VHH binders against q75qn6r703to848. Designs and how they scored, part 14

Target 1, 146 residues: q75qn6r703to848
Amino acid sequence: KPSMIQENLFIGGGLAARSIYTLQHLGITHVLCLCANEIGQSDTQYPDLFEYQNFSITDDEDSNIESIFQEALDFIKHGEETGGKILVHCFEGRSRSATVVLAYLMLQKKLTLLEAWSKLRKVHRRAQPNDGFARILINLDKKCHG
Key: E = the ipSAE of ESMFold2; O = the ipSAE of OpenDDE; V2 = 0.75 times the mean of E and O plus 0.25 times the DockQ between their complexes.

## First folded at step 7 (VHH; framework vhh_6fv0_2)

Design u4 (at its last look DockQ between E and O 0.03; V2 from the best seeds 0.00; counts 0 for: pae O 9.4 > 2, placed apart)
Fold by ESMFold2, look of step 7:
Structure u4 (fold): chain B 146 residues (1-146), chain A 121 residues (1-121)
Amino acid sequence: as target 1 above (146 residues)
Amino acid sequence: QVQLQESGGGLVQPGGSLRLSCAASGFTFSSYWMYWVRQAPEKGLEWVSTISTGGGSTYYKDSVKGRFTVSRDNAKNTLYLQMNSLKPEDAAQYYCARYSRGSSTYLFDYRGQGTQVTVSS
């Protein structure tokens, strides 16, 4: 089951992303996938049901997930501006998706990392960016808020 | 080169109807969700309607729901908007669009001037 972070934004793993009826019931229209290389897009994605944006980011401490932040945030904004609801997911719903959601909350909603983390953990207790991603988020917080 | 060309606008009286068309080229039209957006003078660009790749899902801004119908013909690479029961608030320049990956300030691709819909007596 995806976790609702805010009115139109959800987080989950690959199992949530494949639960098509649940996503339709929730009104999901847009799916941001961070694990495209791990899921076999042709047999797990349904482009006539959801609009997808796919990235292939590994859950490794040295993966440069920051390189896709702007495009990912643009897709979330796109879904919001077209009256939609967005699922952000990776394979486990733990590290990559949490990192992108935290970046969104910090960059778009202007939260500090601590505020974003608290907001995410209240609804998605499995959130656990890997140490490299955490370092990226800490550096982002310093750039934005000192 | 992505190209979208809108047509079918015009002047109608309140309660009238128009059918807009959008000719697409330069990309695999059937692989993209398509959008209608509009812009009135003094106003920003606003979303009107959405249609999925095969047309299985359609969505509408609340103020046009029940009056407008979006459709597509993937064999002709053409997007349509049937507008019925037109109101003065619907007057705008109408554009068809697809999502533009990587554009932080303008998230849609469209081309040409759009097509003007004017509603007056």
Scores: ipSAE 0.654, ipTM 0.849, lowest interface PAE 1.4, mean pLDDT 90
Fold by OpenDDE, look of step 7:
Structure u4 (fold): chain B 146 residues (1-146), chain A 121 residues (1-121)
Amino acid sequence: as target 1 above (146 residues)
Amino acid sequence: QVQLQESGGGLVQPGGSLRLSCAASGFTFSSYWMYWVRQAPEKGLEWVSTISTGGGSTYYKDSVKGRFTVSRDNAKNTLYLQMNSLKPEDAAQYYCARYSRGSSTYLFDYRGQGTQVTVSS
């Protein structure tokens, strides 16, 4: 159910993130959770099996998702450096997770927004940052590429 | 059918001005963020400017800030790009593009045929 962006990076929704079998089958070791309901999410996580990083982000245009980019990327990078595989997920795997993945591709892999978008959408067609998140990514693109 | 048709391109001298237009049809124009993008020879596609559904928010590539102005007339289903103080590096094929809200594999699900902007050296 999760989509593979690269060998050690996956994206998905809440249902995928809750499946121990899916996570273990894919060899996931790190889970980046971008959900607003932290209380609900804690009951569906398996901290004895995986390493989690949780961010409380709402999927609305005014949400300050860019504030977590650095910390999220550090988590992904740490997972990579330790030989792990990272799942980035939100509730639907559509907006919040996509936004963070795009930010990762732009900041870490030095892709333009258009390149990152193409790469993500080829494997995860449901990716669709809301308009506010899209603006944030555009601004990020400006920062990175002028 | 979604259609985007650009116009207004041409040849200008450095420091000159052009006003591009994009006629949109086949969709609810006022419901979409619209973009201007451009592609110069041997270069990739790059976004230039974008404008929100109601026109209240605009963004620009750094290199065109202060020189280009994007606007829209939703009643006329038309997107505009006023380009002032044009530079040789602005020469490109300019396209009107719709921000994707559907199943496209690209950031833009529709793009026009483009209009050529040439800036003489």
Scores: ipSAE 0.019, ipTM 0.297, lowest interface PAE 6.6, mean pLDDT 91
ESMFold2 (binder alone), look of step 7: mean pLDDT 82; pTM 0.829
ESMFold2, look of step 8: ipSAE 0.023; ipTM 0.277
ESMFold2 (binder alone), look of step 8: mean pLDDT 83; pTM 0.842
OpenDDE, look of step 8: ipSAE 0.007; ipTM 0.308

Design u5 (at its last look DockQ between E and O 0.01; V2 from the best seeds 0.00; counts 0 for: pae E 17.0 > 2, placed apart)
Fold by ESMFold2, look of step 7:
Structure u5 (fold): chain B 146 residues (1-146), chain A 122 residues (1-122)
Amino acid sequence: as target 1 above (146 residues)
Amino acid sequence: QVQLQESGGGLVQPGGSLRLSCAASGFTFSSYWMYWVRQAPEKGLEWVSLISTGGGSTYYADSVKGRFTVSRDNAKNTLYLQMNSLKPEDAAQYYCARYSRGSSTYTPFDYRGQGTQVTVSS
């Protein structure tokens, strides 16, 4: 089951993204997928039911996940503006999706990294950005708040 | 076993000063970047300061810049925060934390101690 970060924003893994009845019950309208190259989109995505934004970001320390932050945040904002609810997911719901959610909380909601981390871990204990993503978030925190 | 123990908090008047200490054990202290973070009632954790492994790079939240100074003594496994010109909004429980360089299952913020309370009032 997806974890609710705030009323209109959820985080999960590939299994959560495939749980169509749960997503419909929660009122999910938009799905941000960070692992497009790791899933069979025809088998796991339902564009008649949800609006999708897909990225292929690997969960490696040297992956340039920061390059997609603006597009990802724009998609989340679009879903919010239409009154929709957004699921952010990667394959396991641990690293890539957590990193994007933390970036969203820092850039749009103006939280420090540690405030964002505390908020996310309260509802999604498996959140664990890899070390490269953590460095990106630390640098972002400095840029935004120090 | 990783252990962090904060001390040096207390009651101080506005404009006063305190120096916090964080004693580290159970890991190679000199290999880690260290944070100071704080939490006021009904608020989330707010990062305050960050220091590199050797102490050559220091960073501060805007709310404390120019008033707080982070430092470390790697020979004593101790992190410090000198707090000057304290304001009522600085009142909080203060924690030290390390940046983890752990495995792929590890989180970037893996441990903090019980903290030390800073109270700013007369």
Scores: ipSAE 0.000, ipTM 0.127, lowest interface PAE 17.0, mean pLDDT 81
Fold by OpenDDE, look of step 7:
Structure u5 (fold): chain B 146 residues (1-146), chain A 122 residues (1-122)
Amino acid sequence: as target 1 above (146 residues)
Amino acid sequence: QVQLQESGGGLVQPGGSLRLSCAASGFTFSSYWMYWVRQAPEKGLEWVSLISTGGGSTYYADSVKGRFTVSRDNAKNTLYLQMNSLKPEDAAQYYCARYSRGSSTYTPFDYRGQGTQVTVSS
């Protein structure tokens, strides 16, 4: 269900994030949850088995998703440094999770938005940030690369 | 040699109950988390329940929450699954499986028993 972006980084939706079997099968150790109130937080998480970081972000064009980029990246980095594997997920694995993954690729891996987009869409066809998130990513690209 | 042997399966009517057992040997049972998994005809393997080493933490698939209860007796090296309010969709081969400590295995468990058959029919 989840798509592998890198050996230690995966993206997916809420249903996949709720499956202990799926998470353990992939060797996931850290779960970054970008669901507001749909699914995947608290009642559907297994804190004895995995490390979680939860953000309440709505999939709206006016949502300030860039405000969580640094904290989200820090969580991913800590997962990497401990030799873990990180799953980034939202409800559908389409907009919010894709946006954070793209931000990670741009800020940490120093990719342009086009390079990051190509890398993500190659393995996760459903990736589609909403128009507001896309604007944020475009501005980030200008900030990083001029 | 690691061995897992399930028992307790059978035929029950919808709404009925069964209690499965899994006898473990060849390893320190109390040091491992344990799985119950099942496979229905023409379906893939799915996890049913997971229990921690001491039994303090238990987890269930959404499809069985509120109906199934996993437990263990480490002194007897035995894993249990109490299944109540059984439904036709619960019919499957049920397996106990040892949780894998490493990340080198393809599945989240490294050993699985031969299974016991559960049939639910009117």
Scores: ipSAE 0.019, ipTM 0.377, lowest interface PAE 4.9, mean pLDDT 90
ESMFold2 (binder alone), look of step 7: mean pLDDT 80; pTM 0.807

## First folded at step 8 (VHH)

Design v1 (framework vhh_6fv0_2; at its last look DockQ between E and O 0.03; V2 from the best seeds 0.00; counts 0 for: pae O 6.8 > 2, placed apart)
Fold by ESMFold2, look of step 8:
Structure v1 (fold): chain B 146 residues (1-146), chain A 121 residues (1-121)
Amino acid sequence: as target 1 above (146 residues)
Amino acid sequence: QVQLQESGGGLVQPGGSLRLSCAASGFTFSSYWMYWVRQAPEKGLEWVSTISTGGGYTYYKDSVKGRFTVSRDNAKNTLYLQMNSLKPEDAAQYYCARYSRGSSTYLFDYRGQGTQVTVSS
C-alpha cells in the first residue's frame, strides 16, 4: 500500500498504483508515474479518477532524472494547491520515486538531504535511490546548503 | 491553439447568484481536468474548484463548498460555475484553467481573460 510522507503526498510502487480502491479511499487525486510504458504498468488508465503526469525514466545510474525534477515538483505543487493528494510511484517504489520525493522535500520544502532522507525512511523503508541518483541528490544538497 | 473564454460575471448583492461559463477550443476538452481560479485585487491566484474529465468528480475550496457547483458539458466544450449565496469575499476576476506539463506556471496553464464578479449593494 502507499506510504504517507505527509498529508497530501504518498509514495509507492506499481502495485500501489493499481490498487484503485485503496487510492480512492486515501483520497488520491493525482498520480505521478515515473515508469510509464514499462512491462505490466498501465499509465493514465483511469483519467476520470486521477489526473496523471507520466515520465519514462529508467532506473539506471546514468538516467537523467534531474531533467524532470522541475516538472515533477510543479505537478506535486499543483495537486497540493488544488486540495488534492498525490501518489508518486515507480515500478518497485524504491529508487525513482524515492529520488523525486527527496528532490521535492529538498527543493520545495527546503530540507537538507539528511532531513529529507530521515523523513522518507521513517515511513518508507524501501526507499533506496540508485548510486547515480544518490550522486544527483548529494550535488543538489551542496548547491542548496553547501 | 488553446483558447479559453470566460463569461457571465457581473454585479450582484450579497446572497445573490451568478453562473459563469468558459468556452474552450483548440484542444480535446473532454481529456482534461478543468479548474476555476480567482484573483482579487492585490491578491494572488486562488484555486476555487476542480472537475474531472467526465464530470464524475468535483472538488471545492472549503470556503465555497456548498455554495458553488462546477459542471461541464463536453459536447459543447463548456465549463460552468454556478455561484450561489455570494459573499463580498467572493468578489474577484474568475478564470477557467487547465493543467499542462511543460508550462512555466506550475499551478495552471491556458487561462482566459477572466470575467469579473463584484459583490456589493
Scores: ipSAE 0.588, ipTM 0.826, lowest interface PAE 1.9, mean pLDDT 88
Fold by OpenDDE, look of step 8:
Structure v1 (fold): chain B 146 residues (1-146), chain A 121 residues (1-121)
Amino acid sequence: as target 1 above (146 residues)
Amino acid sequence: QVQLQESGGGLVQPGGSLRLSCAASGFTFSSYWMYWVRQAPEKGLEWVSTISTGGGYTYYKDSVKGRFTVSRDNAKNTLYLQMNSLKPEDAAQYYCARYSRGSSTYLFDYRGQGTQVTVSS
């Protein structure tokens, strides 16, 4: 169910994040949750098995998702340094998680928004940041690349 | 108020070394990604290196890879840049800059006054 962005980075929805079988099968060690504010989500579901970082971001055009980019990226990188595999998830794996993954690719991998989008959509077709998040990513692209 | 103060610049010969420091105050230093940027005469501002909040991730401009090392001491609220094997093209005013969180128009919301690095020819 989760899509592999790179060897140690995956993107998915809440259903996948709640599946111990899925997480262990993929060798996931770190779970980045972007929908901890929603009832029934998988934030810190298995604290003895995985490392969690939880954010409460609403999938809304006015949501301040860019405020968590640094912390999210730092968490992903720490997961990488420990030899782990990171799952970035939101509810549907469509908007919030896609936005953070794109931000990671742009800020960490120094990709343009177009390059990051292409890379993500090749493996995760459901990726679709809402219009507000898209605006944030466009602005980020301008900051990164002029 | 947020303050960033660079130090450690100076005049060196090609192949020499310098260690820059940036003292941060007025904010939770450990919560921010930090950057080193530089501006040479008649050139625009360019980023040189960045480091994550905990220091686990570092990135460098291609031209300085293998020669520069960024680090941070969050207990001391200090950012460092070790510059080895300096080249004339490294001469510039060097600044530490805080990565802006949120929907700021600019990549950095705060930057120090800078420290001058000169490499003799």
Scores: ipSAE 0.016, ipTM 0.292, lowest interface PAE 6.8, mean pLDDT 90
ESMFold2 (binder alone), look of step 8: mean pLDDT 83; pTM 0.838

Design v2 (framework vhh_6fv0_2; at its last look DockQ between E and O 0.01; V2 from the best seeds 0.00; counts 0 for: pae E 17.5 > 2, framework grips, placed apart)
Fold by OpenDDE, look of step 8:
Structure v2 (fold): chain B 146 residues (1-146), chain A 121 residues (1-121)
Amino acid sequence: as target 1 above (146 residues)
Amino acid sequence: QVQLQESGGGLVQPGGSLRLSCAASGFTFSSYWMYWVRQAPEKGLEWVSTISTGGGSTYYADSVKGRFTVSRDNAKNTLYLQMNSLKPEDAAQYYCARYSRGSRTYLFDYRGQGTQVTVSS
């Protein structure tokens, strides 16, 4: 059960990402995976049905998730430009996926971290970047808004 | 009990071919999507290919597309992976895995012990 951030953007966990019925029901066309490095996690399952972009980010405070922000955003933007709907997912839909969604809202939608956080938490209560990711987002907020 | 047993691995030269097999037992094989996955030294588990229950749909990782072919014989409860034009980067432990339809945690609920594929000149 992914959460809808906006009309063409969803966030969820691995269970949602591997369910073809869920994906098709929501009209998902693009799947952004942030946990491809984990055993048993879904990454690319139905390449003829969906477009996939896979990243291997560990959910720890020292992970350099910032390094994939631009590429992740490009994938989302590509999905948007083609009229698609994007699912951003990690294992639990809590930390890694939330971080990338927040980065998207800040960099692409020009929201402050507080505004992005409010928007995300309204629809996805389990969103909780780890402390390291939170620091990255705070620094991003400073860069974007001073 | 559910069992998956891979075989067919070995040492080949670059450009060579291998055919892996996976013998399944303890469950209705024809009711499950099956996967091939692999793990190279110091790398994580990587999906390689998947095949639908009846074999009508097959998918491949970009790294093996055009070179590998997955198939299945439901009458024999066996999964196959034909690997052609092997590259050094294909060297890994190869596993067959059962797609879990009901699990909330993992994509696979069972995986074999694996078979080693080595590619070296």
Scores: ipSAE 0.015, ipTM 0.324, lowest interface PAE 7.1, mean pLDDT 90
Fold by ESMFold2, look of step 8:
Structure v2 (fold): chain B 146 residues (1-146), chain A 121 residues (1-121)
Amino acid sequence: as target 1 above (146 residues)
Amino acid sequence: QVQLQESGGGLVQPGGSLRLSCAASGFTFSSYWMYWVRQAPEKGLEWVSTISTGGGSTYYADSVKGRFTVSRDNAKNTLYLQMNSLKPEDAAQYYCARYSRGSRTYLFDYRGQGTQVTVSS
């Protein structure tokens, strides 16, 4: 089941992304997938029902997930502007999706890393960016210090 | 060397007030953003408040906004949390925190032993 972070923003894993009736009941219109290479064959996405943005990001500490932050944020912002609701997911709903959600909260909603972390963990206890992603987020927080 | 020591907790009636303190040593306190977090029994850590290096910017969780005030005295290396209109749901162990890159399972580390706030009757 997806966790609601804000009225328009949800986080989950691959199972949540495949639960079509649940997503429709929640009013999800946009799906940001960070694990396109892992979700199986084309029968797991339904582009007639949802608008998709797909990335193939590895959950390794050396992966440059920061490289997709702007495109991911643009997708989320466009979903918001159209009155839609967005699911951000990876395979387990633990590391990649949490990292992108934290970056969104920091860059778009102007939260500090600690504020974003507390907000996310309150609704999604499974959130745990890997050590490399955590370093990226900490450096981002320092750059946004003021 | 980094040390944080919380104090000022206690037992208070609903609607009462407490002022928490956090004494910092072993790092340049004035160069770091500081955080208050809390933990109720059998719960994870919940962010409460954040304050910038000079104290010019403060932030609060929705659950405490308008009731709690964070402040700092950089000359005394001390962080404060003024807690007004306390509710039973505010009862928790309160910690001050500083973030640091490289935390194993959390995005921040370095916190003290905490100070207990109990709200009853």
Scores: ipSAE 0.000, ipTM 0.123, lowest interface PAE 17.5, mean pLDDT 82
ESMFold2 (binder alone), look of step 8: mean pLDDT 82; pTM 0.834

Design v3 (framework vhh_etentamig_d1; at its last look DockQ between E and O 0.01; V2 from the best seeds 0.00; counts 0 for: pae E 13.6 > 2, placed apart)
Fold by OpenDDE, look of step 8:
Structure v3 (fold): chain B 146 residues (1-146), chain A 121 residues (1-121)
Amino acid sequence: as target 1 above (146 residues)
Amino acid sequence: EVQLLESGGGLVQPGGSLRLSCAASGFTFSSYWMYWVRQAPGKGPEWVSTISTGGGSTYYADSVKGRFTISRDNSKNTLYLQMNSLRAEDTAVYYCARYSRGSSTYLFDYRGQGTLVTVSS
């Protein structure tokens, strides 16, 4: 099942994201999909039931995932402001989704990377940004906190 | 015991073709979505293709669309991946993976040992 980071924020993989029961049981209203036309994306989404934001990002070290941070965070913020619950998911719930969640915690909740990492790993042990994404997050940490 | 055994990997030149096979046993093969995933040296695993239980639906990563074709023969409990127009960046260990059912914890519950595909001049 998806891991609860906050009352209104969850993280998971593609299997969780395509389960109507899981989404409805958790009260998910917004789904942030970080997949590259993978199962659980457009063809397996339920736009009549949930609001979706899709980003085509590959889990590669050279993927420019930071380019979607602002838009992704805006989507999460919109979900929060409307009283919804957001699921952030990628293929396996390991790298891409974790990276965006960490960016959210750092930029919106003003946590250091270490604090954000600790918070995420407490509830989602399989979180593991690839080395390229990790470097992006490290640079973000430096930018935010020196 | 659930088993997935990949075969068909090898060395091929750019532009060449390979056909991978995955022999499944120990479970009702026709009841599961199946995946091909790959892991290149120094990179994390990435999905390549997936196929529905009856083969009616197939999906591909953008990087392999138009070049790779996934198929299955449920009477033989076998998954296939036809790889055409191979590129150097397709070099990786290719794994057959079973899509989980009834669980949202893990995307795959079983994976084979993999078969190495090397694309090089």
Scores: ipSAE 0.021, ipTM 0.300, lowest interface PAE 6.7, mean pLDDT 91
Fold by ESMFold2, look of step 8:
Structure v3 (fold): chain B 146 residues (1-146), chain A 121 residues (1-121)
Amino acid sequence: as target 1 above (146 residues)
Amino acid sequence: EVQLLESGGGLVQPGGSLRLSCAASGFTFSSYWMYWVRQAPGKGPEWVSTISTGGGSTYYADSVKGRFTISRDNSKNTLYLQMNSLRAEDTAVYYCARYSRGSSTYLFDYRGQGTLVTVSS
């Protein structure tokens, strides 16, 4: 259920994050949750099995998702540095998680937005940042690449 | 107060073996992923190995894979590193660490004094 973006990086929705045996089989060690206030953490998260970073960010055009990019990317980078595998998820696996993954690919892996989008879309057809998030990513692309 | 006390280091010949121990206190040891890191003189810290809370998953830096084995005993709050086929390049002070859950500021919590491993003829 989770889509593999890179060897150590996966994207999914709430269903992927609840599929514990699948996550263990894939070797997931770190889970970045963008929808903490939507999922009932005590029923859906297993802190004894996975390391979690939780954010409560709404999927609204005006949400300042950019404000969490640095912390989210630091978590992904730390998971990679320990040899771990990271799941990035939101509720539907469509907008918030896609936005953070695209930001990671642009900021950490130095891809243009077009390159990052093409890479993500090939493995995760659901990816569809909302219009506000798309504008944030377009502006980020200009900051990184002119 | 979180405390980590490393032991078991010493002088060994190339090809030799050592077993390091880390006694943990001041936190719920069984609830944390645990790590070994090392620091050679004049260099920055290098991640060596990681073990999950129950010990079901283990991970190793490429430089030590196949030679080192991480383990834990949650009933004794103790982390171990079995080091075999030691090389001169393994000479370092070895620290056990835990991952900080509350902030991205701390990748590893380096709290002990470490234990020195010297590999020399």
Scores: ipSAE 0.006, ipTM 0.217, lowest interface PAE 13.6, mean pLDDT 84
ESMFold2 (binder alone), look of step 8: mean pLDDT 81; pTM 0.828

Design v4 (framework vhh_6fv0_2; at its last look DockQ between E and O 0.02; V2 from the best seeds 0.00; counts 0 for: pae E 15.8 > 2, placed apart)
Fold by ESMFold2, look of step 8:
Structure v4 (fold): chain B 146 residues (1-146), chain A 121 residues (1-121)
Amino acid sequence: as target 1 above (146 residues)
Amino acid sequence: QVQLQESGGGLVQPGGSLRLSCAASGFTFSRYWMYWVRQAPEKGLEWVSTISTGGGSTYYADSVKGRFTVSRDNAKNTLYLQMNSLKPEDAAQYYCARYSRGSSTYLFDYRGQGTQVTVSS
């Protein structure tokens, strides 16, 4: 099952994204997929039921996940403004999705990285950005808060 | 081919009620999330309410929570908005809308011509 970070924001893996009845029961309206390049993810999408934003970001320390932050956060903000509920997911629900959620909490909700991390880990204990993504988030925290 | 037709607007006193309807045609209504939005003079479009395909999930703007109720009848291809305890601030042109990934230019893919709600003060 997806983990609820806020009333309108959920995080999960590929299995959560494929559990269509669970997503409908939770009221999910928007799905942000970070793993479109991985086998089967795009084949299990239901565009008549949910609004999708898809990215192909690998879970490698050298992947430039920061390059998609603006578009991803705009999608989350759009879903929030329409009263929708957003699932952010990658394949395992551990690194890519956690990184994007943390960036959202820092940039849109104005949390420090420490505050965002504490909030996420309380509801989604598997969250663990890879070392490259962690470096990106630390640098972002410095830019936002000195 | 896709058509949305709003009705049920009118003039009402503060504290009154209205029920808006949106008749849908030209698409499989039961497969789409549906939205109510409104526009007052010199204001941008304001999101009001959203309802899931089966009606099991509903969402409301903070300004209307507790006063408005969205519903749908998929057998009649019709979306409804029950508006109670109306305030002068609710006066606007109300539109129903369909949300589609095929339209990146708009928050929604299609909307009707709207129906006017006027609240005298």
Scores: ipSAE 0.000, ipTM 0.146, lowest interface PAE 15.8, mean pLDDT 83
Fold by OpenDDE, look of step 8:
Structure v4 (fold): chain B 146 residues (1-146), chain A 121 residues (1-121)
Amino acid sequence: as target 1 above (146 residues)
Amino acid sequence: QVQLQESGGGLVQPGGSLRLSCAASGFTFSRYWMYWVRQAPEKGLEWVSTISTGGGSTYYADSVKGRFTVSRDNAKNTLYLQMNSLKPEDAAQYYCARYSRGSSTYLFDYRGQGTQVTVSS
């Protein structure tokens, strides 16, 4: 089951992203997939029902996930502007999706990493960026807040 | 009033086939996406399939892909589910349900009484 970060933003894993029932009950309109490179994932599974943006990011410490931050945030922003609800998902809803959500909260909502982390963990306990992604977020925090 | 009535369930052996029907009334059938869902004993409601208003788009749960086919006849206000290569794990009460889109919200508005599918050797 996806976790609600805010009224129009949800985070979850691949199973939730594949459940049309779940997506529709939550009112999801936009699906941001971060694991399109993995076989059996839900990239663009229901194109007539939802809008999709797919990225192929591996859950590795060396993955350059920051390279997609701007494009991912633009997708979320467009979903918001159209009155939609966005699901950000990866395979387990733990690392990749959490990282992008944290980046969104920091860059778009102007939160510190600590504030963003607190906000995310309150509703999504399994959030845990890998060490590489954590370093990226720490560096982002420094850039945003000094 | 909106009514959905499923039929076609029964007892089949593994590998067998059934064709379910859902008769719709009380609304403009052709304006709604329709769904098949099922509930096995002691399990939650499971999405099975959906079909667009005109039948141009169909989607299936992974567990039934390649075996089940959803279709509709808007002239007859009827939804169908062809189930082939049935497995014991397909045994459940099968329901047809209506989907409604409003703003950014998606809803199951109505569901029938269901039809029982049993798969046993």
Scores: ipSAE 0.024, ipTM 0.315, lowest interface PAE 5.8, mean pLDDT 89
ESMFold2 (binder alone), look of step 8: mean pLDDT 82; pTM 0.827

